# Ledger of designs, part 199: VHH binders against EKC/KEOPS complex subunit cgi121 (cgi121)

Target 1, 174 residues: EKC/KEOPS complex subunit cgi121 (cgi121), of Schizosaccharomyces pombe (q9p7j3)
Amino acid sequence: MILPLFPETQVHVFVYENVSNCAAIHEQLISQNPIYDYAFLDAATILYKKQVYSAIIRALEDRRDEQMKTKTIHSEVILSLSPKTEISSAFRQFSMTKKSKNIVVVKIDSKLTEEEEFERLDKLVEGNRVEFSDEELQKLIDFKVLKKNYKLDPSTLENPLASILSSIALRGYS
Key: E = the ipSAE of ESMFold2; O = the ipSAE of OpenDDE; V2 = 0.75 times the mean of E and O plus 0.25 times the DockQ between their complexes.

## First folded at step 20 (VHH)

Design zi8 (from zh5 with E107D; framework vhh_7yz9_2; at its last look DockQ between E and O 0.96; V2 from the best seeds 0.87)
Fold by ESMFold2, look of step 20:
Structure zi8 (fold): chain B 174 residues (1-174), chain A 120 residues (1-120)
Amino acid sequence: as target 1 above (174 residues)
Amino acid sequence: QWQLVESGGGLVQAGGSLRLSCTASGFTFDNYRMGWYRQTAGNEREWVALIAKHGRIDYADSVKGRFTISRDNAKNTVYLQMNSLKPEDTAVYYCTARLYDKYGPTDDYWGQGTPVTVSS
């Protein structure tokens, strides 16, 4: 998607299902291997494309305003998904873990086309790429995890988008 | 050689106040985002309060309404006024300075830390 406030920032988002090597990827992220400079999210926590784009926009706003809390724009996306300001809880709740099955992968400031970035990423991820769409994300979500992460009650779970986006946009203003 | 020197930490009773200071040298202070992070034993550093060169201020949820960050560019100093202190505020507090380009932080400087202990 085109980010109007950030027109020179190329963003790619990929979704993989049935990933067999999350433990290996996790080790590379801990070691800060620059080849793995992406945000790796657990797809069980992501229901909407807009959820991901709202977190990207929030991270880019904080970079623009020179108020990033984390070291990289990709780690800032992970924080930006969280309704809370604590970095460690955001990573625990939203980041891919060694036990994740399905992932959403974000690249910000890409100098590559989507297909070129995919070719690079596909060497790193052992899984099946699916479309980044609300339809595919809905198949991968864990609604119990979503409810817990955003403190949603049962009536909100039927259409939780506004609550989730508000949490992302308003973090720090409670 | 750049430096960030924190001061003002110590032991204080719950409900009390402390004022942390961090004096910078060796870089153009006015151009840097200044801030405070804290770290409890066995945990990662967490941000507390940040103040941008243009004046934007962010506070972590846990300190909002109790802590106030400010900067004095003439003295190359950033402050953290900590009021209504709680035992969970016990940590080592680190002063930070970041310079940004359009892709993110370039200089990312950290002080040595100043311990704060809040007794019940």
Scores: ipSAE 0.767, ipTM 0.910, lowest interface PAE 1.0, mean pLDDT 92
Fold by OpenDDE, look of step 20:
Structure zi8 (fold): chain B 174 residues (1-174), chain A 120 residues (1-120)
Amino acid sequence: as target 1 above (174 residues)
Amino acid sequence: QWQLVESGGGLVQAGGSLRLSCTASGFTFDNYRMGWYRQTAGNEREWVALIAKHGRIDYADSVKGRFTISRDNAKNTVYLQMNSLKPEDTAVYYCTARLYDKYGPTDDYWGQGTPVTVSS
Protein backbone atom coordinates (compact mmCIF):
# COMPACT_ATOMS: atom_id res chain seq x y z
CA MET B 1 0.00 0.00 0.00
CA ILE B 2 1.07 3.52 -0.80
CA LEU B 3 0.03 6.41 1.40
CA PRO B 4 -0.93 9.57 -0.49
CA LEU B 5 1.21 11.83 1.68
CA PHE B 6 4.19 9.52 1.40
CA PRO B 7 4.13 8.12 -2.12
CA GLU B 8 7.66 6.75 -1.96
CA THR B 9 7.03 4.70 1.16
CA GLN B 10 5.44 1.31 0.76
CA VAL B 11 3.51 0.06 3.78
CA HIS B 12 2.03 -3.34 4.51
CA VAL B 13 -0.31 -4.24 7.33
CA PHE B 14 -1.26 -7.77 8.36
CA VAL B 15 -3.63 -9.16 10.94
CA TYR B 16 -3.18 -12.51 12.67
CA GLU B 17 -5.56 -14.23 15.03
CA ASN B 18 -4.92 -17.16 17.38
CA VAL B 19 -1.19 -16.60 17.40
CA SER B 20 0.57 -19.24 19.48
CA ASN B 21 4.11 -17.87 19.51
CA CYS B 22 3.75 -14.27 20.70
CA ALA B 23 6.10 -14.99 23.58
CA ALA B 24 8.78 -16.18 21.17
CA ILE B 25 8.28 -13.17 18.92
CA HIS B 26 8.50 -10.89 21.93
CA GLU B 27 11.86 -12.37 22.88
CA GLN B 28 13.17 -11.74 19.40
CA LEU B 29 12.04 -8.14 19.60
CA ILE B 30 13.79 -7.67 22.92
CA SER B 31 16.98 -9.05 21.43
CA GLN B 32 16.52 -6.67 18.47
CA ASN B 33 16.64 -9.41 15.87
CA PRO B 34 16.66 -7.59 12.51
CA ILE B 35 14.51 -10.33 10.94
CA TYR B 36 11.68 -9.09 13.14
CA ASP B 37 11.84 -5.54 11.80
CA TYR B 38 8.10 -4.90 12.12
CA ALA B 39 5.72 -3.12 14.41
CA PHE B 40 3.87 -5.78 16.38
CA LEU B 41 0.64 -4.43 17.84
CA ASP B 42 -1.87 -6.04 20.15
CA ALA B 43 -5.04 -6.38 18.09
CA ALA B 44 -7.08 -5.94 21.27
CA THR B 45 -6.18 -2.25 21.14
CA ILE B 46 -6.98 -1.60 17.47
CA LEU B 47 -10.49 -0.83 16.29
CA TYR B 48 -10.07 0.84 12.89
CA LYS B 49 -7.81 0.68 9.88
CA LYS B 50 -7.63 4.46 10.01
CA GLN B 51 -6.29 4.23 13.54
CA VAL B 52 -3.33 2.24 12.26
CA TYR B 53 -2.81 4.43 9.22
CA SER B 54 -2.97 7.57 11.33
CA ALA B 55 -0.27 6.23 13.59
CA ILE B 56 1.85 5.29 10.59
CA ILE B 57 1.45 8.75 9.10
CA ARG B 58 2.34 10.38 12.41
CA ALA B 59 5.46 8.24 12.65
CA LEU B 60 6.45 9.05 9.08
CA GLU B 61 5.97 12.75 9.76
CA ASP B 62 8.21 12.49 12.79
CA ARG B 63 10.83 10.76 10.67
CA ARG B 64 10.51 13.36 7.93
CA ASP B 65 11.06 16.12 10.44
CA GLU B 66 13.88 14.17 12.12
CA GLN B 67 11.99 14.18 15.38
CA MET B 68 11.49 10.53 16.17
CA LYS B 69 11.33 9.77 19.86
CA THR B 70 12.13 6.08 19.58
CA LYS B 71 14.90 4.13 17.90
CA THR B 72 13.08 2.76 14.86
CA ILE B 73 10.25 3.77 12.57
CA HIS B 74 8.28 0.74 13.75
CA SER B 75 8.65 1.61 17.41
CA GLU B 76 7.62 5.13 16.47
CA VAL B 77 4.41 3.71 15.02
CA ILE B 78 3.66 2.12 18.37
CA LEU B 79 4.30 5.39 20.16
CA SER B 80 2.15 7.21 17.62
CA LEU B 81 -0.87 5.10 18.53
CA SER B 82 -0.85 6.59 22.01
CA PRO B 83 -2.44 9.84 23.14
CA LYS B 84 0.44 10.12 25.61
CA THR B 85 4.01 11.13 24.89
CA GLU B 86 5.54 8.64 27.29
CA ILE B 87 7.20 5.78 25.42
CA SER B 88 6.83 3.18 28.14
CA SER B 89 3.12 3.89 28.44
CA ALA B 90 2.59 3.63 24.70
CA PHE B 91 4.32 0.28 24.48
CA ARG B 92 2.49 -1.02 27.51
CA GLN B 93 -0.83 0.00 26.02
CA PHE B 94 -0.45 -0.90 22.36
CA SER B 95 2.50 -3.21 21.77
CA MET B 96 2.16 -6.95 21.45
CA THR B 97 2.90 -8.76 24.69
CA LYS B 98 3.85 -12.31 25.49
CA LYS B 99 0.23 -12.93 26.37
CA SER B 100 -1.25 -11.49 23.20
CA LYS B 101 -3.34 -13.77 21.04
CA ASN B 102 -4.24 -11.54 18.15
CA ILE B 103 -1.84 -9.11 16.54
CA VAL B 104 -1.55 -6.42 13.89
CA VAL B 105 1.79 -6.33 12.11
CA VAL B 106 3.04 -3.23 10.28
CA LYS B 107 5.92 -3.08 7.83
CA ILE B 108 7.27 0.27 6.64
CA ASP B 109 9.70 0.81 3.74
CA SER B 110 9.02 -2.60 2.28
CA LYS B 111 10.61 -3.37 -1.06
CA LEU B 112 8.45 -6.45 -1.49
CA THR B 113 4.95 -6.97 -2.74
CA GLU B 114 2.27 -7.61 -0.18
CA GLU B 115 2.30 -11.30 -1.02
CA GLU B 116 6.05 -11.56 -0.79
CA GLU B 117 6.07 -9.75 2.52
CA PHE B 118 3.36 -12.03 3.80
CA GLU B 119 5.37 -15.10 2.87
CA ARG B 120 8.30 -13.72 4.78
CA LEU B 121 6.25 -12.78 7.83
CA ASP B 122 4.33 -16.04 7.79
CA LYS B 123 7.53 -17.83 8.69
CA LEU B 124 7.74 -15.77 11.86
CA VAL B 125 4.13 -15.75 13.03
CA GLU B 126 2.31 -18.92 13.99
CA GLY B 127 -1.31 -17.94 13.56
CA ASN B 128 -4.12 -17.41 11.11
CA ARG B 129 -4.04 -14.45 8.81
CA VAL B 130 -7.27 -12.51 8.49
CA GLU B 131 -8.23 -9.55 6.37
CA PHE B 132 -7.04 -6.13 7.45
CA SER B 133 -10.49 -4.56 7.69
CA ASP B 134 -12.64 -2.76 10.19
CA GLU B 135 -14.92 -5.76 10.24
CA GLU B 136 -12.18 -8.16 11.28
CA LEU B 137 -10.60 -5.71 13.71
CA GLN B 138 -13.94 -5.29 15.45
CA LYS B 139 -13.96 -8.99 16.19
CA LEU B 140 -10.62 -8.78 17.95
CA ILE B 141 -10.95 -5.51 19.87
CA ASP B 142 -11.23 -5.30 23.65
CA PHE B 143 -13.45 -2.30 24.20
CA LYS B 144 -12.48 -2.07 27.85
CA VAL B 145 -8.86 -1.69 26.83
CA LEU B 146 -9.76 0.72 24.05
CA LYS B 147 -11.75 2.92 26.39
CA LYS B 148 -8.91 2.96 28.86
CA ASN B 149 -6.21 3.71 26.30
CA TYR B 150 -8.02 6.66 24.78
CA LYS B 151 -10.05 7.71 27.82
CA LEU B 152 -13.29 7.33 25.96
CA ASP B 153 -16.48 8.37 27.72
CA PRO B 154 -20.13 7.92 26.80
CA SER B 155 -20.12 11.07 24.70
CA THR B 156 -17.06 10.11 22.67
CA LEU B 157 -18.18 6.51 22.28
CA GLU B 158 -20.80 7.72 19.84
CA ASN B 159 -18.00 8.32 17.39
CA PRO B 160 -14.90 6.65 18.74
CA LEU B 161 -13.00 7.00 15.47
CA ALA B 162 -13.03 10.78 15.64
CA SER B 163 -11.81 10.71 19.23
CA ILE B 164 -9.06 8.22 18.49
CA LEU B 165 -7.80 10.08 15.44
CA SER B 166 -7.84 13.36 17.34
CA SER B 167 -5.86 11.80 20.16
CA ILE B 168 -3.25 10.50 17.75
CA ALA B 169 -3.03 13.70 15.74
CA LEU B 170 -2.85 15.99 18.75
CA ARG B 171 -0.45 13.94 20.82
CA GLY B 172 2.02 16.30 22.45
CA TYR B 173 0.00 19.38 21.56
CA SER B 174 -2.26 19.54 24.63
CA GLN A 1 36.32 11.24 18.60
CA TRP A 2 32.83 12.50 19.23
CA GLN A 3 31.87 13.76 22.67
CA LEU A 4 28.84 15.18 24.48
CA VAL A 5 29.64 16.92 27.75
CA GLU A 6 26.75 17.77 30.04
CA SER A 7 26.68 20.27 32.89
CA GLY A 8 24.25 22.12 35.14
CA GLY A 9 22.74 19.28 37.13
CA GLY A 10 22.47 19.25 40.90
CA LEU A 11 20.16 19.52 43.88
CA VAL A 12 17.29 21.98 43.86
CA GLN A 13 14.14 22.53 45.87
CA ALA A 14 10.70 22.02 44.43
CA GLY A 15 9.63 25.06 42.47
CA GLY A 16 13.22 25.91 41.69
CA SER A 17 15.06 26.14 38.40
CA LEU A 18 18.08 24.56 36.71
CA ARG A 19 19.70 25.07 33.36
CA LEU A 20 21.41 22.14 31.72
CA SER A 21 24.02 22.53 29.01
CA CYS A 22 25.47 20.03 26.58
CA THR A 23 28.48 20.82 24.43
CA ALA A 24 29.27 18.65 21.44
CA SER A 25 32.56 17.94 19.71
CA GLY A 26 33.89 15.58 17.10
CA PHE A 27 30.92 15.73 14.71
CA THR A 28 28.98 18.21 12.58
CA PHE A 29 26.64 19.58 15.23
CA ASP A 30 24.40 21.45 12.77
CA ASN A 31 23.29 18.24 11.07
CA TYR A 32 22.05 16.54 14.20
CA ARG A 33 18.81 16.54 16.08
CA MET A 34 19.67 17.37 19.66
CA GLY A 35 17.71 16.52 22.74
CA TRP A 36 17.38 15.46 26.32
CA TYR A 37 16.23 12.22 27.81
CA ARG A 38 15.97 11.28 31.45
CA GLN A 39 16.18 8.02 33.33
CA THR A 40 15.43 6.83 36.81
CA ALA A 41 16.84 3.71 38.37
CA GLY A 42 15.20 0.58 37.06
CA ASN A 43 13.35 2.36 34.28
CA GLU A 44 13.92 2.98 30.62
CA ARG A 45 15.02 6.34 29.36
CA GLU A 46 12.21 8.70 28.46
CA TRP A 47 12.45 11.57 26.08
CA VAL A 48 12.06 15.04 27.58
CA ALA A 49 12.70 17.61 24.87
CA LEU A 50 13.97 17.44 21.30
CA ILE A 51 15.09 20.10 18.85
CA ALA A 52 15.61 19.14 15.22
CA LYS A 53 18.17 20.74 12.91
CA HIS A 54 15.33 22.45 11.06
CA GLY A 55 13.98 23.88 14.28
CA ARG A 56 11.04 21.65 15.16
CA ILE A 57 10.73 21.34 18.92
CA ASP A 58 8.86 18.66 20.82
CA TYR A 59 8.25 18.35 24.55
CA ALA A 60 7.02 15.46 26.61
CA ASP A 61 3.66 16.16 28.21
CA SER A 62 5.15 15.99 31.69
CA VAL A 63 7.47 18.95 31.08
CA LYS A 64 5.54 21.05 28.60
CA GLY A 65 5.15 24.62 29.80
CA ARG A 66 7.97 24.23 32.34
CA PHE A 67 11.01 23.21 30.29
CA THR A 68 12.54 25.01 27.32
CA ILE A 69 15.02 23.49 24.92
CA SER A 70 17.29 25.60 22.73
CA ARG A 71 20.44 25.22 20.71
CA ASP A 72 23.38 27.42 19.74
CA ASN A 73 25.04 26.02 16.66
CA ALA A 74 27.90 28.51 16.89
CA LYS A 75 28.78 27.04 20.27
CA ASN A 76 27.82 23.47 19.46
CA THR A 77 25.66 23.54 22.57
CA VAL A 78 22.12 22.50 23.44
CA TYR A 79 20.37 23.81 26.55
CA LEU A 80 17.50 22.74 28.74
CA GLN A 81 15.99 25.41 30.94
CA MET A 82 14.01 23.68 33.66
CA ASN A 83 11.57 25.81 35.63
CA SER A 84 9.01 24.95 38.27
CA LEU A 85 10.81 21.73 39.03
CA LYS A 86 8.97 18.92 40.77
CA PRO A 87 10.19 15.92 42.74
CA GLU A 88 9.06 13.69 39.88
CA ASP A 89 11.61 15.45 37.66
CA THR A 90 14.36 13.78 39.68
CA ALA A 91 16.43 11.71 37.28
CA VAL A 92 19.67 11.43 35.40
CA TYR A 93 19.40 13.65 32.35
CA TYR A 94 21.15 12.58 29.17
CA CYS A 95 22.07 14.71 26.21
CA THR A 96 21.63 13.06 22.83
CA ALA A 97 22.55 13.75 19.22
CA ARG A 98 20.86 11.90 16.37
CA LEU A 99 21.66 11.85 12.67
CA TYR A 100 19.04 10.93 10.08
CA ASP A 101 18.79 9.67 6.55
CA LYS A 102 15.59 9.22 4.58
CA TYR A 103 14.88 5.91 6.33
CA GLY A 104 15.47 7.11 9.87
CA PRO A 105 18.21 7.44 12.44
CA THR A 106 21.70 6.36 11.40
CA ASP A 107 23.78 7.50 14.35
CA ASP A 108 23.05 8.16 18.00
CA TYR A 109 25.39 9.76 20.49
CA TRP A 110 24.81 10.09 24.21
CA GLY A 111 26.37 12.07 27.00
CA GLN A 112 27.48 10.60 30.30
CA GLY A 113 24.41 12.01 32.04
CA THR A 114 23.97 14.66 34.70
CA PRO A 115 21.93 14.00 37.83
CA VAL A 116 19.07 16.27 38.80
CA THR A 117 17.53 15.93 42.24
CA VAL A 118 14.45 17.88 43.22
CA SER A 119 13.65 17.82 46.91
CA SER A 120 10.23 18.38 48.40
Scores: ipSAE 0.919, ipTM 0.962, lowest interface PAE 0.5, mean pLDDT 96
ESMFold2 (binder alone), look of step 20: mean pLDDT 81; pTM 0.814

Design zi9 (from zh5 with D101S; framework vhh_7yz9_2; at its last look DockQ between E and O 0.94; V2 from the best seeds 0.86)
Fold by OpenDDE, look of step 20:
Structure zi9 (fold): chain B 174 residues (1-174), chain A 120 residues (1-120)
Amino acid sequence: as target 1 above (174 residues)
Amino acid sequence: QWQLVESGGGLVQAGGSLRLSCTASGFTFDNYRMGWYRQTAGNEREWVALIAKHGRIDYADSVKGRFTISRDNAKNTVYLQMNSLKPEDTAVYYCTARLYSKYGPTEDYWGQGTPVTVSS
């Protein structure tokens, strides 16, 4: 996929359910294995495609302006999902954990087609790929976690997308 | 050989002020994003304030309105003015320099750190 504001940057997003090896993947991430150069998100925290894309755009803007807070573009995506500026909080809230079951995987600056990237990633993730869509994400979301992460209340729950996108876009501006 | 040397840390009472300085050598200062991170024992480093070569400035929420970052390219120095200090600001503060390509960071340099202690 190509983002309109970043036409030279190819992005791929994949969703896996019933992943059995999240703990193993997590260990590889801790060891900074370059083969695992992706953003691994806990699907329980993701409700919309636009939420993911907004975080990606936010991260790309930070890179463009040479103002990344984290070490990699993928870690910056994770930070960008959070309404808070703390890195530790963002990772705790949105990053895949050893106990995660369902995950969203983001690849930025891919030189491969979506199918080729999938074949590569499929060797790393032991789970079932599902469509990256709001419908599928809605099946995997934990609303309790979502509400906590974005401090959603009855008024904002009427339009949670708007609230989430605002939180992402305005991070650090309040 | 590149070097980042911090100064200005120390003990201060709550509500007080400190001004940290970081002087760089051994690399082209003007091309780097400069900034400050802080770390407490047992925790990961957290970013505090960053100033890009093009002038964009970002602050962590916890310090916004109290801290001010600035840079003097002629002196190869980045500053952090810390006002209205709180006990929770107690940490070792690290100066950092980062070089970017279009794909992201290519070089990262860190100072040895300067301790800041804010007493109640």
Scores: ipSAE 0.913, ipTM 0.960, lowest interface PAE 0.5, mean pLDDT 95
Fold by ESMFold2, look of step 20:
Structure zi9 (fold): chain B 174 residues (1-174), chain A 120 residues (1-120)
Amino acid sequence: as target 1 above (174 residues)
Amino acid sequence: QWQLVESGGGLVQAGGSLRLSCTASGFTFDNYRMGWYRQTAGNEREWVALIAKHGRIDYADSVKGRFTISRDNAKNTVYLQMNSLKPEDTAVYYCTARLYSKYGPTEDYWGQGTPVTVSS
């Protein structure tokens, strides 16, 4: 996929449920294996497609403005999901862990078609691919986690999209 | 051969101030995003303040309103003015210089670090 604001940047997003090998993937990420150069997110923290796209856009804006806080564009996506500036808390709250069961996987600057990237990723992830859609994401979300991560009160839990997108857009500006 | 040299660290009482300096050599300073990270024992480095070549400044939430980053391109130096210091600001502070391409950082330089201790 090509984001209108970043026409030279190809992005792919995949969702997997019932992933059995998150511990193995996590080990590869720690070892900095370049085959695993993706953002691996815990799907329990993601309710909307727009949440992921907004984090991708924020990461790309910070790259454009030469103000990335982390070392890679993929780690920057993880930070960009957070309402707070601290890197370590963003990773604790949004990144896939050894205990994760469902994941969202983001590839930025892909030189492959979506099908080619999927073929590669499917060799790495032992789980069932589902559509990247609000319908599928809502089946995988943990609302207690979402509430904590974005400080949502009862009035916003019915439709938290605006609050979440505002948190992503305004982080660091006030 | 590039170099980043930090100075200005030390021991200070809570509520006090310190000014860190980092002088660069061996690269075209004006083209680099400059910044400060800090690291406490047993933890990963965290960004503190960043200043882009064209002037955009970002601060971490924990230091906003208390710390000020600035750069002097004529002296190849970046500064961190740290006011209203708290014990939780105790860390080793690292100067960093980063060069970007359209795909992200291509050079990422780090100083040796300067320790800052804030006593209660």
Scores: ipSAE 0.767, ipTM 0.910, lowest interface PAE 0.9, mean pLDDT 92
ESMFold2 (binder alone), look of step 20: mean pLDDT 81; pTM 0.813

